# VH-VL binders against o27280: the designs that were tried, part 371

Target 1, 266 residues: o27280
Amino acid sequence: MDSMNVPEVLEIKRIVEESESVKTFIFSWDFRREVRPGQFVMVWDFRDEKPMSVSLIDPVRSEIGISIRRVGEFTDRVHGLSEGDLLGIRGPYGRGFELMGRDILLVGGGIGMAPLAALADEATARGMRVDALVAARTADELLFLDRLEAAGVNISTCTDDGSCGFKGFAHERLLTLEENHDMAAVCGPEPMMFQVMRILDERDVPAQLSLERYMKCAVGICGQCCLDDTGFRVCAEGPVFWSQELSRVREFGRYRRDPAGRRVPW

## First folded at step 15 (VH-VL)

Design ua4 (framework fv_marstacimab)
Fold by ESMFold2-Fast, scan of step 15:
Structure ua4 (fold): chain C 266 residues (1-266), chain A 119 residues (1-119), chain B 112 residues (1-112)
Amino acid sequence: as target 1 above (266 residues)
Amino acid sequence: EVQLLESGGGLVQPGGSLRLSCAASGFTFSSYYMSWVRQAPGKGLEWVSVISKSGGYTRYADSVKGRFTISRDNSKNTLYLQMNSLRAEDTAVYYCARLDDYYYGMDVWGQGTMVTVSS
Amino acid sequence: QSVLTQPPSVSGAPGQRVTISCTGSSSNIGADYDVHWYQQLPGTAPKLLIYGNSNRPSGVPDRFSGSKSGTSASLAITGLQAEDEADYYCQSYDRSLRGSWVFGGGTKLTVL
C-alpha cells in the first residue's frame, strides 16, 4: 500500500486450517512497514472491510498471517477463498504489545490466542520464558497449541466442558498456576479478561489486554468502542491497553452496548 | 549522540511541589521505557519510578507512592516527574534514565537536577 | 538498607587488579536477572559500564569485565589507572511480589 489508508491487493500465499472455524491466511509482506504483535489490519474482500489481528509476523520469510474465525457473512466468504486468491490489506493500525522482563504469562480465550501467538514468537525470540494459558469452550476450539509447543512455550489448557485440561474457566485455572511473572498479556472474551485482570492485579503482575470489541468497529470514531467514565476511544488508543488504564473503566467486564448504545450485561 | 537533559529542580519547603522534566534527543523516545533514579547527597543510587513506552504502565518505589507521578509526552520527547508533599528525605539529585526492556538496565543517563527540600 | 550488598570501599595501586563484589538473593540475581554496573566519577552522572552481566558498551576499555555466579556478581578492573577512581554501583531486578529495580550500596574505588 501507498499509505496506511490505501489497501494493497495481496495474494493469499498459504492457508493454515487452525480448527473447523478458524483459518490463518498468509501473505508476503514488505517489512519496511513494521508490524508488531497486538496490531491489526483492515481486510477487504472487495465487498466489505473488517479489522483482523495479525497472528504471524515472520521477517525472515517476509510473511504476515491473519487468523479469521467464521462468525458471519464476511468471514464465511473469506473462508471460501483459496491459495492464489486476492484480498485487500491496509494498515497496520493500533498499539502493539510492549514486552518487559525475563518471563511472560499469556492468557488467551478462543480467537484471542491469535494476537498472543504472534507475541509468543517475539517473546521466545528475545529469550523470554513464556507460559501460556489457552482457554476455549471445548477441546476443538483450542488454538495454536502445536505452534506454541514448537516455540518452547509452557502450555496449560482449560475448557468449559472439561474436554481438554482443566475443567472450568481461565480465571479458575489461573488461580492454580505460578504467581510470579514480569508481565502478562491477555486476549479473549471481555468477562474472562476482567476476571484474569483482577487476579493479576492482586499478584502485582503488570498486564496488557487486547479488547476484542475493536474487531467490530470501524477505524476512526465509533460510539460502540468508547468506554464509560474515560472518554477515550478504543479505535484511536487501543486495542491493547495496560490493566492500570482499564482499572478506571467501570464498564469493562460488566456491560456491553447494544446498537442503540444502551448498557446490557454480558 | 543520544542525550537526556533534566530540568525543574530547585529549593522547596517541606509539603511543597515541583515538576521535573527530561528532554530526550538522538533516539526514538516512544520506543523506550523510561525511569527516574535519585541520589541523596553523599549516598547511593535509589530507583524512584518507571513508565512504559505508551505511558499506560507506571511503577513507583514505596517511599514515593501516592506523592510522585511519572508521565510522558511522546510528541514532545519529554519525560516528567510531578513531586507533591515533598519531605526532607526527598532531597537528592534526580536522574532521568533510559530503561532497556530486555536487560532491565539503564543504558543512558541525564546529568541530573538537584532537588533540595528544606525550610 | 540495600538489597544488593557491595563492599563500601576498595583500593589498589596503578597497574594492579581489583574486584568489586555484588551479593544478592534468590529473588534477584539468583532468579537469573542480569546484573549491570555503573561508574560514577566525582561530580558526574552515573555511566553504564557493564550490562547483561558481562557485556561492554562501546568506548568502555577491555580492562573492565563482569561476571555472575549463583546469587552474586563481580566487576573486575585490571591495569588499574588513576582515572578509574570513582564510585561503582551494581544493579539488578527483584522478582518478589512488588517487583523493583534495585541498586547496590556502592563501592568507592581509591587509586593510591
Scores: ipSAE 0.721, ipTM 0.846, lowest interface PAE 1.1, mean pLDDT 88

Design ua40 (framework fv_marstacimab)
Fold by ESMFold2-Fast, scan of step 15:
Structure ua40 (fold): chain C 266 residues (1-266), chain A 119 residues (1-119), chain B 112 residues (1-112)
Amino acid sequence: as target 1 above (266 residues)
Amino acid sequence: EVQLLESGGGLVQPGGSLRLSCAASGFTFSSYYMSWVRQAPGKGLEWVSAISKSGGYTRYADSVKGRFTISRDNSKNTLYLQMNSLRAEDTAVYYCARLDDYYYGMDVWGQGTMVTVSS
Amino acid sequence: QSVLTQPPSVSGAPGQRVTISCTGSSSNIGADYDVHWYQQLPGTAPKLLIYGNSNRPSGVPDRFSGSKSGTSASLAITGLQAEDEADYYCQSYDRYLRGSWVFGGGTKLTVL
């Protein structure tokens, strides 16, 4: 457990360019430290440390992958690194996704597809049918399509601008997809996730959502991880939460449910 | 050795409360969904409740919704069932069972604990 | 009333074959959810006998076999022995409404 809180300096073994703005950094990993889809690591460039979701888990090759989008100074510096360079890795941290049943729907937006790509690998390896709705602003920002296809995933795409697949938002595309999933996993921009959660809740599909803002809580920097569980507020380890847990958080000061179970604004 | 051991059963009056515990050993408790199944004297098996690995997702049979609460403490390898507003119809042996999350089957069972609701 | 239907009892002599049926609907067995079978000896907890329609856990003799077709499943026991006298339950999963684990009513096997 102490070893999870000590950074290990690892060599970048391989870099995969996923898009103009996204790279996956691959490291050798000792799987005596278990890693599950939905978990994250702290990445240290010897100046700053940031949480990053694990996007590849490969115990056969003894490798993990971390996908990073270029959005600021830290990520710009990391994107400037090459194979053979060093990064500090601490973890894994957080509650990973839980699988149940024979079929799963993945709904991912932008870089949110990173943890879902790792989940897709696990789900397909155990024989589940995987349907993925991959959403982005433009076609160039759709991630992991080749990897998902290679894994046997049934892919639907949507882009805000209509440059690939359905023209519109993830939740609008979801309304045109079939029902009958044992569960769903959702990761992407928070507004997208909450709209998707609403639809899945109406369909009675149990869903798990990965919320970036809760990654700090999993490493002990807690303030946002307290949920009303059994009449007492307890710190819930993120970043992955069941929609059943998030429903309690969203109801606080926001909405009620009528006798039919429908959400009604205050 | 993989084992589940229930405790907390007993005789209770209608309207009373009881909390059952299930101690798990010999496996990584936090890696499994868990369930409670009951059996009334001379009757068949009835599923009562299920809980996810993290405890963040729970399911209940219609007969116990609003009265029973399933929970778990992964640090103590223990599953719980809080039973409130007990009825004569809740009289049964209560089994703790480990759930397979792919097949939806139950591969490890405890010995059971008897709950008698009687006036 | 059970969601899955089993005959209440079945009987056979030592060495004979018996078959126990389990009938469901389109929301459970018919929705491709697997059927599992449990053996409950008198005064004991249930024990997993068959999982995933036809698979045997380690230690279960090949005299026990399972099959599934459409909305129904069957447990076959060949070469009946006195120690097979027990209650047998089928179990599946139902996606109706909120999903649930569902059991058959149980079948009492008497070895004559």
Scores: ipSAE 0.704, ipTM 0.833, lowest interface PAE 1.3, mean pLDDT 87

Design ua41 (framework fv_marstacimab)
Fold by ESMFold2-Fast, scan of step 15:
Structure ua41 (fold): chain C 266 residues (1-266), chain A 119 residues (1-119), chain B 112 residues (1-112)
Amino acid sequence: as target 1 above (266 residues)
Amino acid sequence: EVQLLESGGGLVQPGGSLRLSCAASGFTFSSYYMSWVRQAPGKGLEWVSAISKSGGYTRYADSVKGRFTISRDNSKNTLYLQMNSLRAEDTAVYYCARLDDYYYGMDVWGQGTMVTVSS
Amino acid sequence: QSVLTQPPSVSGAPGQRVTISCTGSSSNIGADYDVHWYQQLPGTAPKLLIYGNSNRPSGVPDRFSGSKSGTSASLAITGLQAEDEADYYCQSFDRSLRGSWVFGGGTKLTVL
């Protein structure tokens, strides 16, 4: 039997520096436990456990990769590790992206490009045309451009400060791109995802969005995941949702909740 | 053996409702998009509705939108079509069909279930 | 409907070659969506005969073949047999109006 709910201690096989703040940790993986783009694993440093999206899925080399941004105490400790060091990994968890059709648009912001990079690999492997809009605050925060280019992805970039590509936000850049796609996948800050979703809905492009805040709900860590009065329990089936599902959630893109459950506007 | 088996058809009066079921066996049901296709007596095939693997995305033909609801229960390997506000023009054999998500084709079909809307 | 056009009927004698056309538009076949073909024997459910323009599922004889050019597709049947008497439907996907699965009107093949 597979014990997906018990961490397996794995050796860090290789570390790739993606930027000053992002590293990809690569592990040997037994693909009897299938992993799909959009799924996450729980990473345990023998002190704390955090959910991390899978950014590389390579059955040929029997490897997975997990990309981690340095943002706090846990990620600082993990960034201090070296090849040969050990981490606990359990999963995968959550529902992955669902592909359809012959072409796909990826819209990623910052570390949100991590699960989309894995999706780009799957989409190109099955013969889909892939267009990616890669967004970040600055040029140094744009991720996976070389990997996407090597995979044959058509890349557009934008930065808030104009240091690379279009100067502006992802949704502003998207408005200058008039291509229809069979589907889209979106991952990044929630305000960005909300604006992008509105444009894709107007263009009748089916979209899937990956929401970081729902990763813990998928493994039963949060106490209750009912977010609106329609009875729709969005947290139970994340982190990837179709835009049709998110259009029914009143909180999406408008406000979040703090640890006390209070409404906090963006 | 890969199979789809429809049930729930019958005679119903205009304005009435029916729920069709499609039982799947011999494959991983949760890995496929699914669809309903209908055929009026002596007429051609007409696509009715489609649903994604998770059930989070659904599509409907304009002729049934707002009246029909497609859904699935992956734990029971079953696809459903809830048909409300039925009209005489909805009279048809209803087929369950498995969708290919790359080619947009239908590779496995059920035997069909007859829905007759008449007084 | 978003329509694919087929001839309503076609006929042939045993051993002959017959071709069934499927004409679409720029929003479906012309937008590079694939064409699939289904065979429906009298009183039975449709069965996939050709998918992805020219591929045969396991168990379909090589005398059935498909092709696609521009906004049209064709199903060819060589060495026609009495068992081939059936209705044949083409099917594609139309990108207009949020996307839809679209069928041709069907072609009745009579083997004399």
Scores: ipSAE 0.733, ipTM 0.856, lowest interface PAE 1.2, mean pLDDT 88

Design ua42 (framework fv_marstacimab)
Fold by ESMFold2-Fast, scan of step 15:
Structure ua42 (fold): chain C 266 residues (1-266), chain A 119 residues (1-119), chain B 112 residues (1-112)
Amino acid sequence: as target 1 above (266 residues)
Amino acid sequence: EVQLLESGGGLVQPGGSLRLSCAASGFTFSSYYMSWVRQAPGKGLEWVSAISKSGGYTRYADSVKGRFTISRDNSKNTLYLQMNSLRAEDTAVYYCARLDDYYYGMDVWGQGTMVTVSS
Amino acid sequence: QSVLTQPPSVSGAPGQRVTISCTGSSSNIGADYDVHWYQQLPGTAPKLLIYGNSNRPSGVPDRFSGSKSGTSASLAITGLQAEDEADYYCQSWDRSLKGSWVFGGGTKLTVL
């Protein structure tokens, strides 16, 4: 029997406060169930179950970490928990990031930096050169800078209000970065990711983008999402997609879908 | 044992099409990048195409871009190369090769399948 | 078209040392991408001989060694044997080709 599809009740070993709105919950993990950066788990608070990206993968300590932003009732309840409290964890699910080349670029917006922090750890452990562009609305919302610095990552920051680093949006900052990269990984608000992808496509840099709305496809009956663009349907397993796959999806970065499948502008 | 077996080669007219298959066994196929490499009679090795673990990213040599399509079916442990608009200079033995994701070297090779483009 | 340059042929006597060079540029070997070497015996598929510049797969004798310096790599074979007659190919990753796998033109080794 595949125990990955049944929630395991785990004790919260440690809680790290990343910011006023973000916490990382750390659990002991049996690495006979392999976890890769870019994968997610289902977090169950004994009322609701929500997908959360894995932000820390530490086989030496036998731990995983899950970073959660406080944005609604479920996350509010989880933020109220303490060390020693219990959560259900099921997974991991989804395709993770794939590494290629020697020089990689990470572009993270807000909580999107969480799965990229785990990827940065893997890439640096493999001897890759890692540049990270960390973007947020304000300096207080920049995440994982200490972890990235400790891992030897070359960090650029960008805030909308100019409170830290470049003043402006992630894609505007990216235009001022001159280094060539073999691969990029991008995670953050969909409009940001769309603009970043366009620049990377112009530079002929293959990119992987993590899209939250496709996480449920990995646990569905068929294990796939079907995307309709203008006249075409694309079926894929998420949440991580290559830019080559997303270049065919006209809705990416332009609109989302409501529960009835209707287009709603961002 | 770890093994790659190519099939689908043969004689084809210029402008024709062929689809090559590579059956993988003895390892977790979905955990590896895969590649096609060709060798014209009496000539050297030429990388043709590569595909990511998920199949979401593909690369092609300029000589075949727009004519060849690499794909994979991880549920069947099979790699494919769809070859369209074939030319005499595409005549070669086509090898399926597994890419080590740490070093990007080709650590496992098939025996090759011969494609002859001739009238 | 060879992005990596190898001599077309090299020869040596049994028991001697030969070196096969692989010359690249700043977009491949010079950019710190690893070099791999393949041995192709007549009528057979290529076999990985050296990976990651200097590592040997199981079953490859220690008389085969690889090295890399600047924009070039070398395969050294000591104690040459008749069975070493083969074509040898270097392979790396080229940044200017967006991470494409590139092969040298190949070197035919003759044991005299």
Scores: ipSAE 0.660, ipTM 0.831, lowest interface PAE 1.9, mean pLDDT 87

Design ua43 (framework fv_marstacimab)
Fold by ESMFold2-Fast, scan of step 15:
Structure ua43 (fold): chain C 266 residues (1-266), chain A 119 residues (1-119), chain B 112 residues (1-112)
Amino acid sequence: as target 1 above (266 residues)
Amino acid sequence: EVQLLESGGGLVQPGGSLRLSCAASGFTFSSYYMSWVRQAPGKGLEWVSAISKSGGYTRYADSVKGRFTISRDNSKNTLYLQMNSLRAEDTAVYYCARLDDYYYGMDVWGQGTMVTVSS
Amino acid sequence: QSVLTQPPSVSGAPGQRVTISCTGSSSNIGADYDVHWYQQLPGTAPKLLIYGNSNRPSGVPDRFSGSKSGTSASLAITGLQAEDEADYYCQSYDRSLKGSWVFGGGTKLTVL
């Protein structure tokens, strides 16, 4: 399926309350359309359409899950839905994560843990050793800890306020963790990802980072499709990028773009 | 049947450039890491370069860093190796090889294409 | 010189057993990276013979076996046959080289 695909209307089969502000919506899925961790779908509530990362991929049950944080009008409306209600789904879209080696580090901040939870499931099913650093502002905002533990993941936590695990930021906690990974996957606020990427680069650990703001480029919606690479613009498909790609982008971690395409400091 | 077919080899002068291609068939090319391995006449195998599934991650042997560029076009099921500033010691048969991303091994090999760097 | 060390040659008579060693270091085989073995018949491309230390791809006879211990690995060929005459290469991964695939120098097997 390309970027011109029409949304399929699907019934919400099950809703999981992940936290006060996050819900996972589960749909039956026909896996003749493959879905991989790091990919996203366009969710249509019959008024507006937004990209959402896939957080559960279960071919055995023929289900996918989409985790949504309540942050605005669209997400408020979707959070008001019940099992049996309908949503339009099209996709999947974008570059997913690429696994390599036998051990992987996951670094997730807030809702960024959602696509990493799907990746953790795939990595553990494949026999990889998985270490996860789960970061949030407070203990109540740490996501998927029970799911990760059930999958056999080695979990480290940190919170800005110290309410669970290490008190501080993800990159500060990372400096105290073992450095022997074949690869890393990172998803969360862009400033967090930038700091984490720098540490992983110093350790020669190849890393992949998921940038939500590049999801629309994968479905053919232009405006955010080009990376600013040493003063020259290059087109790249997200949302997942290797740190090797991002290390040459002056904007990553320093600037973001508003709807008009202007650079705005973090 | 799974196969890899290299092309683009030939005779080139020192300091020259050459681009190798590897056509993949019989498998989902975009689902695999890929590699180039070379073998000088009468010598052993030497890994040259590797590329991730998307092309976003690349690695090079020290002997070719800054001179060779690995790339891929998943829409055409083709792997490339751009070789610049060629030296006599780059003379070798160049093999395209499919990488296993779990074991770090090479499970499918092409038949090779000969690159000769000489005047 | 190669990062992994193999003897340059081994020989045996039909029906006998030969063993080819592959010696690495703490940054590759010693760091728990697997060893793979490739067979290269004269005038042909290498073919995967053993992967993941001891696994055989479909179609490889059980006369070929691999093992790994510490910083070294070994390929054993039992019931040696004339068609086994080839070059054999071990290969692993080395973290100290910023993530490099490394080969042994190769071993020429002669069937007498």
Scores: ipSAE 0.722, ipTM 0.847, lowest interface PAE 1.2, mean pLDDT 88

Design ua44 (framework fv_marstacimab)
Fold by ESMFold2-Fast, scan of step 15:
Structure ua44 (fold): chain C 266 residues (1-266), chain A 119 residues (1-119), chain B 112 residues (1-112)
Amino acid sequence: as target 1 above (266 residues)
Amino acid sequence: EVQLLESGGGLVQPGGSLRLSCAASGFTFSSYYMSWVRQAPGKGLEWVSAISKSGGYTRYADSVKGRFTISRDNSKNTLYLQMNSLRAEDTAVYYCARLDDYYYGMDVWGQGTMVTVSS
Amino acid sequence: QSVLTQPPSVSGAPGQRVTISCTGSSSNIGADYDVHWYQQLPGTAPKLLIYGNSNRPSGVPDRFSGSKSGTSASLAITGLQAEDEADYYCQSYDRSLSGSWVFGGGTKLTVL
């Protein structure tokens, strides 16, 4: 029953280079603190702390993985670390994905494939059939294809520039797929998730979507982690939401919020 | 021991409202999808409503859509069914049932609570 | 009308074998959704008897068995006993009804 709010200093066991801009950092983990796909941890480099989704959950090897895209000062410093270096980890936090049925569709854009890769592992371990639509701007930004293929996942790809698979956006590719699924899980840029959600809703497929941009404070400490119109606290009630919950939120797919809580267009 | 116990049934007039409760014990309530199933006197079983583990996803039979609301309070280990605009054909024993989220089956059932809609 | 079709009644003598059919369609059993069976003794709540087409929960005797083929499923009871006198319901999931749990109309088993 140790507190999840105390950072544990962990040694980086392995680093996997997923792309030029994405690395997965692997740590030994004590699974007395259960971790589920869709949850996040706070990563502390002894200067700043940022939320990161868990991308690998391996109780057999007693390991977790955290995939980090290089986008600013904090992530640049973390990308500069080597195996054997230390990071502070606290958590996990947030609602994980809920599984239902025998078939699941995963729709991931860019780094949004990270939490979905962990979900794919759980779904396949349960005996579910997994279809993944992996989307990115370019072929080199498609993530986890080898890992998904090794797990027996049925993969479809699309890139904005046509450098791999279907040329176009995830929702355009989804319209060409005629398969029914018991549920879907979606993670990526909000405009992509909004368009995908609309198609899944029209097909009456229950969907869960991860709103990673709102993971700014641990366990709801900061009131700015909330959604318009509903008063949902993303870090307390999310980051994973059912499409039924998100259908009542005006800003979903249209706006994001800056640190001051102001609406900023995508 | 895993147990579900329904309450809140009774006699109501057509157009009236009633709220059913289901108290869960002996398992981690927040880890299961839950359902309501009804049975009219001398008739078969009919699924009414289902709710996800978090309560964020709900599903209703066409016969009750817009009139019934399923909800849950995981801190109290309790499932609810708010029934509005009741009709004579809603007269039934209402069972609380635990849903298996892989097989779509119902592995634990309560004893039922009788709802009678009559003037 | 039930979405899944069962005979309204079946009967047998002690020690005999009876089978109860459950007929669905392409939107439920035919779409590879599993079939579950429930036993309802007079005046009691339903009890899970068979899940996932052929699996028995702990405490269910092996004389109860389930099978599924195409759009149909069946429950077989061998070595019929007086205590088996009950209503039996099949249940599956139907994707065409906005994703609904569906039951058969029930079969009353009489042990003669």
Scores: ipSAE 0.734, ipTM 0.856, lowest interface PAE 1.3, mean pLDDT 88

Design ua45 (framework fv_marstacimab)
Fold by ESMFold2-Fast, scan of step 15:
Structure ua45 (fold): chain C 266 residues (1-266), chain A 119 residues (1-119), chain B 112 residues (1-112)
Amino acid sequence: as target 1 above (266 residues)
Amino acid sequence: EVQLLESGGGLVQPGGSLRLSCAASGFTFSSYYMSWVRQAPGKGLEWVSAISKSGGYTRYADSVKGRFTISRDNSKNTLYLQMNSLRAEDTAVYYCARLDDYYYGMDVWGQGTMVTVSS
Amino acid sequence: QSVLTQPPSVSGAPGQRVTISCTGSSSNIGADYDVHWYQQLPGTAPKLLIYGNSNRPSGVPDRFSGSKSGTSASLAITGLQAEDEADYYCQSYDKSLRGSWVFGGGTKLTVL
């Protein structure tokens, strides 16, 4: 596990523009270090490092992909890079998604579709039927639709403004879908995930949710991403949790923690 | 070779507790869902409990829910079943079994450990 | 009580064919969940005999075969041998029971 804590300086092999604000950075990867959907890496631009979910896992091409939304100084700098430029990659870290059964529902909001796109590839490769509910505020913020379609995924969309598919929130769209699945995987804004989890729980569909939280370090020794009632540390025990685990956490859907561990309302 | 070895069974009084263990070898334990199945003397197989790869998801048969707790330690390749508030009807051979996460079948079984609940 | 129904016993002579039925419902076998079969020799642990309706694990002879239709499944054993004398269990998954693994009551095979 020590080799995963040392950053490798890797060349950006290819950049895919997913939207106006999201790019996927593709790197060659040695798959003797396993990486699974739901895990994250620390991306180092030689000034700062930030956790990013792995969005592409391709052992045939020996490639991984990391999808990054432009939202601040670090991500602005990374978005300014070109093919051939270098980034430090440390990891992977965290628990990945666990597959079960023959039918899976993916529910993704915005950049939360990134780890779910990697999961969709794994699920389809093992012969599972994959249904994806892709949610965003607007049509131009919907991500990975072409990739999901190419993988044979059954896609439903919803946007807050009604610019594509169902007009409304992910949980409202989910209520109009009658099919129950063997499992579900959910990633997106925490309030969305909380509402979706409640519906899946009432339908007795076991769900896994990926929580992206602010992290001071990826090794989990600092406890900066600690969850209240259970003492879970996202970088050590997550970021993927079963809904059964999250049902015991007062923090989920109510408040988050800053780098100092203080409660911050949504 | 792939093996599962149960231990921890024995004679216990009604209302008592036992912890069963199942030691796994010959495969990557952390990559599999696991299960406990029991068989009362002269009776059929009854599923008791199941646990996900990480231990984050557990299921129980209605007959044991609230009394039994399934858990695992992937660093020790060991599955556990904590049995509390034992009743005479819990008397059975307890098998651990490896679960297939696609077919919902059980492809590897241990030899079983006998639990007898008697006054 | 038992979610999957099997006959309690079946018998045959060496060299004959026997079939063991497993009857479920719309919430398990009828919901397209697979049926698995286990052989339990006297005093031993169950052994996987057939998985995914009709597949044989390595080392299981082709005398054993499985099939599934509608809400039912069957195990066929041809060319009966004395060592086939055992209990046989079917197993599936039931969605309506909050996701439960369900077994048949078992069938005792006697080789006469």
Scores: ipSAE 0.746, ipTM 0.860, lowest interface PAE 1.3, mean pLDDT 88

